VH-VL binders against o27280. Designs and how they scored, part 82

Target 1, 266 residues: o27280
Amino acid sequence: MDSMNVPEVLEIKRIVEESESVKTFIFSWDFRREVRPGQFVMVWDFRDEKPMSVSLIDPVRSEIGISIRRVGEFTDRVHGLSEGDLLGIRGPYGRGFELMGRDILLVGGGIGMAPLAALADEATARGMRVDALVAARTADELLFLDRLEAAGVNISTCTDDGSCGFKGFAHERLLTLEENHDMAAVCGPEPMMFQVMRILDERDVPAQLSLERYMKCAVGICGQCCLDDTGFRVCAEGPVFWSQELSRVREFGRYRRDPAGRRVPW

## First folded at step 23 (VH-VL)

Design ig23
Fold by OpenDDE, fold request of step 24:
Structure ig23 (fold): chain C 266 residues (1-266), chain A 118 residues (1-118), chain B 108 residues (1-108)
Amino acid sequence: as target 1 above (266 residues)
Amino acid sequence: EVQLLEPGGGLVQPGGSLRLSCEASGFTFSKYWMSWVRQAPGKGLEWVSWISTGGRSTFYADSVRGRFTISRDSSKNTLFLQMSSLRAEDTAVYYCAKWYIGRAFDIWGQGTLVTVSS
Amino acid sequence: SYVLTQPPSVSVAPGQTARITCGGNKIGSESVHWYQQKPGQAPVLVVYYDSYRPSGLPERFSGSNSGNTATLTISRVEAGDEADYYCQVYDESDDHYVFGGGTKLTVL
């Protein structure tokens, strides 16, 4: 029996208010259990369980952080918790980001910045130049800016309403940036990722993208997170995919499966 | 057909120079990181160098750093390895290899023999 | 520098299962790839990402990776499987590709 599949009941050490809709929950972590940016954990509130990306990895403090956006009943309950309260955590699962080269472009939208923030910490620690394009609907929804700046990340922002940085979408802002990178990492709304991937491909920049799908088991057996045609399981073959892999995924940027297994357009 | 062709090997004196080339076909060369891997006679595989897609970043094994230069020409779909100050221990079959997901190599050239001998 | 350790040789009878190990510190947290090389030929990727097979490779080839050991498993070994096998990882600390020393698989 693999111990990682048994939820560990952990106390919330700290809660960081990232935005009006996003909180980061900090937990003590035994780093004998390796965790990498891009991997996810299953969060259990003793009623329901949801996959969440790891947004902070701090071996010095022996802590991990999980950033959660308030979007439904489960997350509503979790957002109602306080420091000292308990959650069940199992994992980590999935493939994390792989770093290569001297410089990396991060493109994140909304809560998609969660795993990228962790990646930024790792990349900067390695001495890489990190450029980050941070996108959100409004200025007050831009995530992790102070944290990224503190890490030495070069930040470019864009907002739908123009309240901060470039007015427009991430892919539009990307088109205005001429500099290329050794590689890129992308996470956010799938339509955004789709457009960003196209631009990066045209620029011959190898890219990794983190997908979100409805997920139940997290161990590649239930098939709920299976991508059409390819049979890729987001929990096993992902959630981080190379662009070459996603180029074979016909549903990417077009639709996903809902909890009932129905095709739902983005 | 996807392939890598590696001409340019041969016999060279110690201290001499040699430039290897690797011509790619059957895939979009400019979109992939590329590497050189060598194999001394009767020995194992040894990574030599890799280069980013735009050629902006290059990396070398300690054994060849300062002596070898990796480069590429996207217009010719060609990878190069300029070798200088060659030593007997550089004698090997040199393979060019295409980057694959997960940082593997899915396509290899047939290899070209470089012999450094007086 | 990161080091991968393979046994120099493994022998197996036809029809049996061959297991070739690749040792490395916390290799289970790395993505391990395997290559087959026959005499006078270039290496061929046979397993990538620990356990995935490239298109065209038979299901007899499989891989696993945990702890400090990655393993290439070849079931129902055939005479044609006789070759050298190399494991490989990427060391992010210095951006180096790293190969194991190779294992000669002999089919008895």
Scores: ipSAE 0.937, ipTM 0.961, lowest interface PAE 0.4, mean pLDDT 96
Fold by ESMFold2, fold request of step 24:
Structure ig23 (fold): chain C 266 residues (1-266), chain A 118 residues (1-118), chain B 108 residues (1-108)
Amino acid sequence: as target 1 above (266 residues)
Amino acid sequence: EVQLLEPGGGLVQPGGSLRLSCEASGFTFSKYWMSWVRQAPGKGLEWVSWISTGGRSTFYADSVRGRFTISRDSSKNTLFLQMSSLRAEDTAVYYCAKWYIGRAFDIWGQGTLVTVSS
Amino acid sequence: SYVLTQPPSVSVAPGQTARITCGGNKIGSESVHWYQQKPGQAPVLVVYYDSYRPSGLPERFSGSNSGNTATLTISRVEAGDEADYYCQVYDESDDHYVFGGGTKLTVL
């Protein structure tokens, strides 16, 4: 599909400062290229190209938003841009979140709230009840709270240092929350997602998880990147997986890969 | 080993009622959304109803809404369909089906025939 | 609800390739699933998420989905492939599952 692999150079229409380390870059978008919550785009700053989650999908205003945390050289350069500056955008890619039922629980850690904010907008627009657990290290790093509140989302918060809401990790807060939802969606640091998935599985709440490290698979590298529980290689397109798919993945929640591909602990 | 079993159906008069059951084995029933799908003789598949894992949410095709009630009992690994105000066009083989990744159905029962005639 | 359209029948000689279509408005934006049903039997999932095969299905079963058409392709058709084939999507606007009308594949 050549159309998904051709970058379009777009002007930054608007920049929203979400926190000290997170900005949302908003572009005009032609929705003949449909975008679903949980899909990602490749962002090109004319030197490097990195996958970034879509956080705003607004077909009525013909806009998308891409939320980017400043964590290294590429994201530092992008954070230095202004309205009117240009970025190359290619996509969307990957599986998006799928919605079923009357209510959904969102569990987001840090920048992981970005795709979940887009999902919250879609879920509320479809008449679902949305509960969100928003997690961060500190209160200043909690993302999208005003936007979620304006959408009618029921928000619970937790911070590692207790500066806002529950003091502790997202999975610890989850144990104190309502147990029954038709489904859940989870995105954040992989160790957090593993612990949250375990609790949701015990509660019989079907869950979808968004995993950044499988975005290369979603860009069209298939058949070689995943194993099922029998050791047979299967084609799997992330970044969004159902928890049933992730039960086959031994590395999930325990290791990451360095730039050389070596397995290292979290 | 993974199975869904519907006991035999029945002959019912128009306006009558019948309760179908579907017994699950070989998988953790409580973790999956479940559906009923029917097929009239010589016709295609028609989705009838689905139910959430906790039984909190239920959905129905327009053709049956208000007349059929889906329910589940996870302690018995059993899915139910209470059919009321039955019509001749409800004559079909009724399958129970288990949710699969992507909102597909991977496991189907053998089906049970419900005949509505006077 | 969303509407899926299938041809009522397709005929193919053994060893040839069968293509069964499923039409829908912008179906390329949906996840399409395919079922095989032999007479007197329950349906069997043969393709999900447009193109994925369940464990145990041969590589000669494949699927694609783009624009307004999803296609189930069966290469090197065998007599045992003679069956009815249904496509299916989920309509998020009303939370209904939707099946196509079915296609009878005849192996000549």
Scores: ipSAE 0.828, ipTM 0.921, lowest interface PAE 0.8, mean pLDDT 88
Fold by ESMFold2, fold request of step 24:
Structure ig23 (fold): chain C 266 residues (1-266), chain A 118 residues (1-118), chain B 108 residues (1-108)
Amino acid sequence: as target 1 above (266 residues)
Amino acid sequence: EVQLLEPGGGLVQPGGSLRLSCEASGFTFSKYWMSWVRQAPGKGLEWVSWISTGGRSTFYADSVRGRFTISRDSSKNTLFLQMSSLRAEDTAVYYCAKWYIGRAFDIWGQGTLVTVSS
Amino acid sequence: SYVLTQPPSVSVAPGQTARITCGGNKIGSESVHWYQQKPGQAPVLVVYYDSYRPSGLPERFSGSNSGNTATLTISRVEAGDEADYYCQVYDESDDHYVFGGGTKLTVL
């Protein structure tokens, strides 16, 4: 047998339109290759290859789903594909979410709900109580609500414009919610994740956060990792980190990197 | 200095009871899941119980469920194990252990011996 | 709950490489941690997340995990490495921690 690092060319089995800007692409998958929520795959459109989080893990149907937001050239091309078209898939890669305890709080912003939807399915299947705070800028961008409800997840929503649920940011809604969970999982815009992490830490709720910008480190490409002010390289296998790991990273929540690697404020 | 200290232990009769304690220092006790792990003489490590940071969720190995109760008091930085209906097979060194990333244990107490015999 | 299997003992000459195995069904899908325990002492974490070393541990301690086997590797073994070694996972299906039976490393 050949290396798992070679892309498998797979046929798009189904496309689900999650919102005007987000589609889920579903493929047949051989689950001898285990997949965990929070892991990602490299999606190859025969010209370019990008990491994408797995949003659906269905061993019973032998399917995985990849949710992709239309944000640029690569994702525009992929959004233009139809059922029956081909994509290359490598993976899975990276550290997935780990589950402990009787209940979990999920906090997702925008497309960040994708890996958390997969986690919700796994957590509910294991008998955990799942609470989810689903955040977006506006109601039309709230993702996976019907799927989460069907799984038995207790959903709270917030929108920046107040068009659905609480008007405001995810961390503001979180302050009005129940304080006691065994653990949490967070994925979304990095400034949101930083604020949510602070609240969860004050509540003594252990948390895991998924950070897209560290996916290249997880595939074994180290040396392009950013450095903090102490010269420490952030080369841990992400994209999922425990909050204890992130407390050592001063850049988290304060800066992003542009394509040239320069620090810019969020 | 990061430390877990287990005073106590001792000799008890079968059917008896004993409460173990574990005092933490050098880290923020309330932020971590905590466990008890035991080791019978000449045997390997056996996980006994763990407790959530808020103390509301508790888990037990099958061998001790219904007889042992784990608890914590964050105001005293102390972990407890209330043992009852003790059996000879509960004879072991009992360690407290702190959760570490990846669901490992990074800090262990030095252990305390519990002997259950006539 | 999940079952871990370790050989009871491994012998190695000083300066050579010791390999201690931990077997489990699809253990490559688990995060495996390793502990060193010297006589009369508490266990010490030496590898976590399959392959990471805690701060202060020598680089000669390393780990790997794939398929049905995780391995602790100790290169350039010293007399002070003589100890019992345990592997450990967390079983999400019942929320139990699981230890292997332990391996006695003898350095002759």
Scores: ipSAE 0.814, ipTM 0.913, lowest interface PAE 0.9, mean pLDDT 88

Design ug12
Fold by ESMFold2, fold request of step 24:
Structure ug12 (fold): chain C 266 residues (1-266), chain A 119 residues (1-119), chain B 112 residues (1-112)
Amino acid sequence: as target 1 above (266 residues)
Amino acid sequence: EVQLLESGGGLVQPGGSLRLSCAASGFTFSDYFMSWVRQAPGKGLEWVSMISKSGGYTRYADSVKGRFTISRDNSKNTLYLQMNSLRAEDTAVYYCARLDDYYYFMDVWGQGTMVTVSS
Amino acid sequence: QSVLTQPPSVSGAPGQRVTISCTGSSSNIGDDYDVHWYQQLPGTAPKLLIYGNSNRPSGVPDRFSGSKSGTSASLAITGLQAEDEADYYCQSYDRSLRGSWVFGGGTKLTVL
């Protein structure tokens, strides 16, 4: 029997406090199991299992990092763990980002910067010019700024309250940025991603968006993560989609799913 | 040995359809963007279409948009070009090419397959 | 009409130097998109000769060289040999065409 459905139990090697509410948990990883930016893992705390994006991919040090925001009971329990404690990890799953060209724009909202930070490392390593628009509600919620700066990324910030950078939403800041990137990668709240995608499509900038939704199973079996009229599944066909793929989907930007899989408006 | 081999060319009437295939071997097909390029008899090279690694991003030359569809099956190491509503001006040798995603060059080409559109 | 302009033909004697020009616009070569060169021998598929303006793939002799300036690029062939007789194409990317890969019209090189 394939071990894909049984989490591998791994020791937490290091914990990095990214913000008051976000920690990165770092594990040793055997890169014979390749991991790509934009793929995700299922994190099992021996009671519940949740999908989390990989935020650090370091084959040289044989490490992966998983960034987790404290938002509820599961993430509270995980944030209570220490180095040396155990977590179950299944994966990686899903389709990662593809890079193209020499100039890339990253647009990340909140924890959505996690998979984009991993992508930024890959893009800079292959010699791309990387611009990042990092968005949050407040300055204290802006993630990975020091890491992105150290990687040579050109950072623009925006906050809803104006406490850092541009005051307003990511798509509003985007209107003031250079229009001619070779591609973009977008991850964050779905309403933000929809607005950003529309601007990028108007500018003819090829875009990929990472859709991370509540899911029961990371292999696409549960149906909870499907987009509506095309049957697209975050677990099987995503979480990363090209904007061309998403333009054919009525649910994107209009609905979310509750834990039972029922469609509710944003 | 890195190879691309096109097939499916032939004689077709205007308004007809053909499906070209390109079998890839000797490299990890799913790691590469792919392209179709055509060359009318005695004429130069004309880019036709491209497709991303996953197949989720495609582009077409204006001369073929809406009539041609590029696709790929990574489990079969095969690139496809579905050509519909064919016209005499589509008569050409069609090349399958491996497309670099950073520099945008085409470093591996197939031998080509001839498509002739005539009544 | 090709987006990139090349002379229709050039010629040279064995041992001579020839150059082939490729002229684009501000939406392709002038927007810092790279120029690549292909050699096509009669009856065969194109072969990548120069990429990224001036880089040679493995197996391409150093008598082939490329350069780019402004909206133009150039392929130089020194020590011309009879087997260099072929068609040569430049290629770039043009953002103004909704992201199109564009070729020059081709240049027939005749070795005299």
Scores: ipSAE 0.827, ipTM 0.907, lowest interface PAE 0.7, mean pLDDT 89
Fold by ESMFold2, last read:
Order: C-alpha cells, then sequence, then structure tokens
Structure ug12 (fold): chain C 266 residues (1-266), chain A 119 residues (1-119), chain B 112 residues (1-112)
C-alpha cells in the first residue's frame, strides 16, 4: 500500500487568518514524504475530499501549511474547525515549480498566491532575487504581503477597484514593470494567467503556470482535468506547466469545464 | 559515483537521422537541468541544447534549431537527442552534461559519443 | 567567430604563471552573467575548473583562479605543472542570442 493514496488523519496545530475569507491550516508533516512548491494535497473533512495547494513548507519545524479560501459547503465546514480538530491529508500530488536563474517574477491572483508564497521561500533560501506582483479584486483580498515582505521579496500590488496599488488587472500592471527576469511563476484565475503568459512570452521570459481545475481524483483516472488539444492531465502531468507546453492549447484561457466535463465560459 | 554515459553515435549519410541516449546514475536525475554540447574534430566546444527538469522547457542553438529535438525520460534516468536532416557540419563528439540551474555551469560530463556524417 | 574570444594558445615553463583571457560583450559577461572555465585534457571530456567567475570546485588545486572585470574574464594558473597541459574553455550565457549558453573558442596551454 502506497501511504500517499490513503488519507493520514492529522491534527490542526495552528490556524492563521490570512484574510476574512482565507485561512492557513498548519499540520505536522514527516518530510520523508517530500513536498515541493506547486504540488497539491487532497484534504478530507470526513465527508468530502478536495484538492488544496500547499502554501507553507517548513522541514525545520516539520510543518506544512494549507491555505483554503471559503467558497462553498466543503470550505465553509473546514473554516469552522479549530486547533486540535482533525483533517485527512493525502499527497502530495502533481508537478511542482522548477527554479531557474537568479531573478524570479511571481504573479499571483487571489488564492493563487498560496503556492507562490511557498515558492518565494524556496527562491529566497537559494539566494534568488524575488519580485512579486500580487493581485486581487480589493485590498483586503491581497494575500501574504507581510510574509513576502519579511522574506525580502520586492512587492508590487494591483487591485481591480484600485483600493491598493495599481488600479486594474495584473497583466496591465505587468506592462509597466521590469522586463528582465530569468523566469516567472504564475498562478491565479485562468484568464489572468493567459494574458500574463502572452506578455512573458513576448519578452522571452521562461514562465511556469499553475492550472487549478476541478479534479475528481488525484491521479488522473477520471479525465476531468484534461486539457484540450494535448491530452495533458492537470492532476498527473501538471498542475504546473511551462508556457512552452501551454502555447499549443486552445482551451487555456478561453473556457473551463464543469465537474461533468462540459465546456463553460469563464 | 555520479555518471553520465552517452550512446547511439556512428556513421550516417547526409540527410540521415540518429538518436543519442545519455544514461544517468549516482544522482537524482529529475532534480537537474540537462544539456548537450558537441565538439567537431580539432575544434572547440559548442552548446547544442538544454532541457528543464520536467522536460517542459527546451532551448536550441541556431545551428540545430528545427532539426534536433532534446527530450528526457525521468523514469528511466535517460536524456535523448533526436538528430534529423544531418549535415557534414554536425560531425562531432556529442557530450551530455548536467546543467546548473542557478549559475548555468556544467559540472558533470559524459565521455561523449562520436557522430560522423559522411557519404 | 565565437561569442567569447580567447587566445588560441599560451605557453609557459614549469613553475611560471600564465593567464588566459576571455572577452565577451554587454549581452553576456557585461550583463552580469558569470563566467565558468573548463579544462579538457587530451582525449578526454571537459571538466569544470572554475565557476561563478572565481569559485573553485572541490578537488581543483588552488593554483587555478578566476576573475572577471567589465566584459572580460581571466583564468590564472600559477606554479605551472606538466599535467596542466590541456585545452581551456570559458563559458557564459548570452541574452542577445534569445538565451544561449556560449563557449569561448578554446586556448591550448603548452608546458615547455
Amino acid sequence: as target 1 above (266 residues)
Amino acid sequence: EVQLLESGGGLVQPGGSLRLSCAASGFTFSDYFMSWVRQAPGKGLEWVSMISKSGGYTRYADSVKGRFTISRDNSKNTLYLQMNSLRAEDTAVYYCARLDDYYYFMDVWGQGTMVTVSS
Amino acid sequence: QSVLTQPPSVSGAPGQRVTISCTGSSSNIGDDYDVHWYQQLPGTAPKLLIYGNSNRPSGVPDRFSGSKSGTSASLAITGLQAEDEADYYCQSYDRSLRGSWVFGGGTKLTVL
């Protein structure tokens, strides 16, 4: 039996309130099961099981953190839990981010900053310069700013409503930023990622993007996470892809699929 | 012992194809970028191609672009170079090398495999 | 012409100091990209000798040293020994070539 395929029931050690709608749940973790930024875990509340990105990877304290935005019944129930309560964790699964060069740009929208916060920690630990463009609808939805600042990350912000930083979309702010990074990592709403990817490709900046899609199973058996045109499975061959891989995909940024696999506009 | 071992070289006609392999051992292959570098007889080193850890990002020298394809199979610890439309100028010893992703040096090299393109 | 320029040859007697230059441009060495050096003994694969301009890998004697200034780099070999007879290559990264790894043309070192 592969221990990654059965949930391990873990006690919530600590809960961090990241915003009114986002909490980070921290657990003990045995790092013989390696975890890399960009991978995900399946979180089981003894009723349902959902994929969630890892936002904190701390081998020194033997801890991981999982950031969860309250958006529905499952996440409402999890947000109602307290320290000492139990959750099941399976994983990690998926392909994580690769680091390259000395200078990295992070572009995160909303909860998409969660895996990028973990990546920022890894990048700063290896001595890279880290710039982060943190985007949200409003100022109070900007995530991880204090953590990124404490790590020495150079932060730019944008909000749809202009309540903090640049007023507008992440790709509009990106056009006004420095163009000479060795790589970029992008995670957020797929329409945002598509626009950001186009700019980065025009600038010849190697980019990786994390595609968060509905997933019925963590190992790609169900086919719900397949991309059009390539047959790639987000849960098996992603969720992180290089922009070179995604440039051949007609679906990316144009529509999504519901749990039944039907095309749905963004 | 950290080791890279190339194979697949030989004599081929102009316009022909060859596939080179590089077997890796003694390190976690999937944790490293990889590169091919070639050296024509009596000449210097010329970078040919690189590939990221996952295989999802690749780059090629202008001299081989569109004719050569780098790939890897991490489950088999093997790097590949598919060489098509070969020309006499491609005659060289081909080395696989482990590519550092921070400094961009190449710290582990194979012994090389000779490719001769001649009628 | 190689993107990085090295002298084709250099020679010295045992015990002497020799230097090998590597000249690039603003799109590589001058754009803060590091220079690395390789030693290739006759009939063998290249071996990393210096990385990050001046860092010496484990097992490389300290008579080998590297430096960088402006758009140029230099490899110095002191206390020259017969075993140092080899070809030496510098290597960097060039942004103007849509992101290419670039080598110098090589320098043959002869120990007299």
Scores: ipSAE 0.796, ipTM 0.892, lowest interface PAE 0.8, mean pLDDT 89
Fold by OpenDDE, look of step 23:
Order: sequence, then structure tokens, then C-alpha cells
Structure ug12 (fold): chain C 266 residues (1-266), chain A 119 residues (1-119), chain B 112 residues (1-112)
Amino acid sequence: as target 1 above (266 residues)
Amino acid sequence: EVQLLESGGGLVQPGGSLRLSCAASGFTFSDYFMSWVRQAPGKGLEWVSMISKSGGYTRYADSVKGRFTISRDNSKNTLYLQMNSLRAEDTAVYYCARLDDYYYFMDVWGQGTMVTVSS
Amino acid sequence: QSVLTQPPSVSGAPGQRVTISCTGSSSNIGDDYDVHWYQQLPGTAPKLLIYGNSNRPSGVPDRFSGSKSGTSASLAITGLQAEDEADYYCQSYDRSLRGSWVFGGGTKLTVL
């Protein structure tokens, strides 16, 4: 166990309200500790600890951002914090996205856009052409649109209620898009990712998908985030997986395990 | 110095198997896509396979698909090519090459290892 | 039979300028994928000569230059020298082949 596994107490430098339910907490970061889009950190509020995706990586300002959706007791507490307050951060952990080619498609749903936003920044910085399909239930839940636009990303939106962009789900919108890309990065509700992956596979577009599972240790020891049949640990071998890897994962898109280890259908 | 060193080549009968290795040094192996490229005697270059940084994504030329398997061990800085069901047309010098993930060129090549498939 | 087409051979006298063409299609070079060039001296492994259509890696003389237009690319060698005698390969990427790295058939350059 090295210093990486000890939470570092960091001051919240800024808070960006992305939506009614999503906030981005920005911290000063020593970039001697490398961090990649798709990796996550464990956020400790001195009572509980949860894995959160890195949504902003800014070496110029020496900052990282963590986007958190309010979904429960822990996130309610965190959302109650203010600039200047403290959080414990350990990491980063996990396998991040691997950029490939010159044209990339990002498909994100809800808070799944968090790691993709960071990836978009890296991709555009490399000179890649980035198309992003941003999905949400409603227009007010669409995340990072201004940020993506500012980065030069070509954005397509879809909402369940049709309040913005295409009315329907991400995979439905994707079916209407004919252009292929060198690779795709996908993150969002697993049923969405499952459908999107199927389409991309049919189109022979290499895809990476970021999975969400219950993670306790983040270091591949506890096994809480193990995927059935493969033994993949989402915290170690993931959370970013290639579609080829996920094709071997029976539970993907079908069910997950809760903290008690029970199968919970999507 | 950035270097790739292939090994494992040799003489094998048709239908046989062979495993090639490529030892990488002088760079962070896990930060690069890798490829195998082969060259039949007196012939041109033919791309064989590629593998992502993590090893989670692979692609193969149609000529070897289903028979060859590319893999890597980043902890050992080694690239592998498992060749099964070898055919005479697989006879070639096999090069491992470091693959650029953006421009898709190969900037570092090994010296190659000769694979001969013959009865 | 190579996806990219090169002349089998070219020749030139020392000091002359020679060009090697590389012709692809709309599914590779024409699909805005870059062309790269490799030099293979006799009995040696290929060496990257030009990347990204026209960029020279460190150590490559400025006598070598690359260009791309439409579905074709070209390697130009000025001030031809004896040591330039080698095989030259163009390389690109083809999305229509389920994403394959593709090479030209190679061009043998003879210095007269």
C-alpha cells in the first residue's frame, strides 16, 4: 500500500452547477500524479466513500473536476458542501479510455457524460474531430453542452421527452446517424450502453464503454465489482472496457450486483 | 534506446503452431498500441494484427483471422503472437512494430523473426 | 494485389530526383487517412521515412519529401545517393476493410 491509497484531504476550489442534480467539484491537483479520462477517484466525505469519475483534467490550471449526481445520502451530503470545504480524494484508479484514430464518437447518457467530457477535452487537444451524442431524460438534464461546444465538439442531443434535440433514446438517435468513426466512447445507463454497443459492433466501429458497479476497495482486492464469468474487476481491469471484452461479459446490459451481491436486473 | 526484439521464429510443419514474442525496451510499453507485420520472402509488407494499449482490443488481417492471436503482457513489456493452423503462405519474417494511435504509422520496428512453414 | 498501388521499380542516377507514387482509393487515402512511407534497406527491417503525408522523423534527410492529393500520395527523393537504394513502401488505413492497416506493394529503387 502506497501513498496513492491514502485519501488526500483537498479543498474544494470551485463548484460548478451543471444541472439541478449534478455538480462538478474542482480541486487543485498535482499532475505528477497522472490522471486519464475514464479513471475514477474515491471520494471521502469523512463518513462514507464513493467512486466518482473524473470529469475535468486541466494541467494548465493544475485542476481536476469530479462530477457528482445527487442520488442518495452520501451525494446529498456532498452536494451540501461549499467552496472551501474539504473532501478526501484517493486515486486515480482504474483503466481510462484509449484514444484511437482521428475521428471519435462520444455517446453519453446523463452523468455518463462526466468521463466523456474529460475525454472530449483530450481528444480535441490532440486535434481529433469529436462528435458527441448527448442524451438525457429532459433538456435540463443534458450535461456539459457549453463546455463541449467551447472545445469544438460537434454535438447532437437527444431527450426522452423531446424537449431538446432528437426525441428518443441514444441508440435510436445513433441509428439515424450514418457516419462512422475511428472509435467510440460510451458511458451512461447500462441498457443504453448495451444497445449502443450493438449498433457500433454491427458497424465495425471499435468502442470503449465505461461500466458502473459497486466498488468498495478500488484496488481489485475485495471483489465487489467483479463481473460474472470473466472475473473482470471493474475497478482494476475497468471501468473502461472495450466492446470486445464486454462481449464476453454475460451480465453486461442484463443485470448487476447490489452491495449484498445479489443480482439486480436492469 | 527504444528497441523491439522478436523471438520464437523457426521451422514448423503445416497445421502446426508457433508463438512469437517481442520484447520492448526504452519506452513505456503500456502507452502504445502494437502491431505485427510480416514479409514473405521477396515480397512486400503485410499487416497482420494490432492490439490496444491495454490489450482489450485486437484486430486481424483476414488472412490470419481465426488462426492467430495477438496478446501482450505489459508487466513484462512483451508482445505475443500465437500462430495456429499455420500454412505455407504464412512463411515470412514477422516484425513487431510500435503503432501510433493517432496517425496509424509504425515508428519502431524490430529486426524480425523468420517463420518457415514447410513439410 | 496490394490495396495501395506502387510502381514495382524506379531508377535514377546519383544526384537526380525520383518520385514514387502510391495510389489508393476513396476508402483509404481518399477517406482522409494519412499516408506514411517506409524505407527498407536490403536485409534490414523497415524504417519509418515519412509520416502524416509529409513529416520527416528525426534523422531523415530533407532530400526525402512526401505529399498527398486526392487518393494518391508521392514520395520524392532529391539528390539521389547510392545509399538510397532500397525498397520503399507506402502505408495507410482502410476503414472499409474493417479497419486495416494497408501497405503498397513496394517499390525497388535502383541507383544507377
Scores: ipSAE 0.937, ipTM 0.963, lowest interface PAE 0.5, mean pLDDT 96

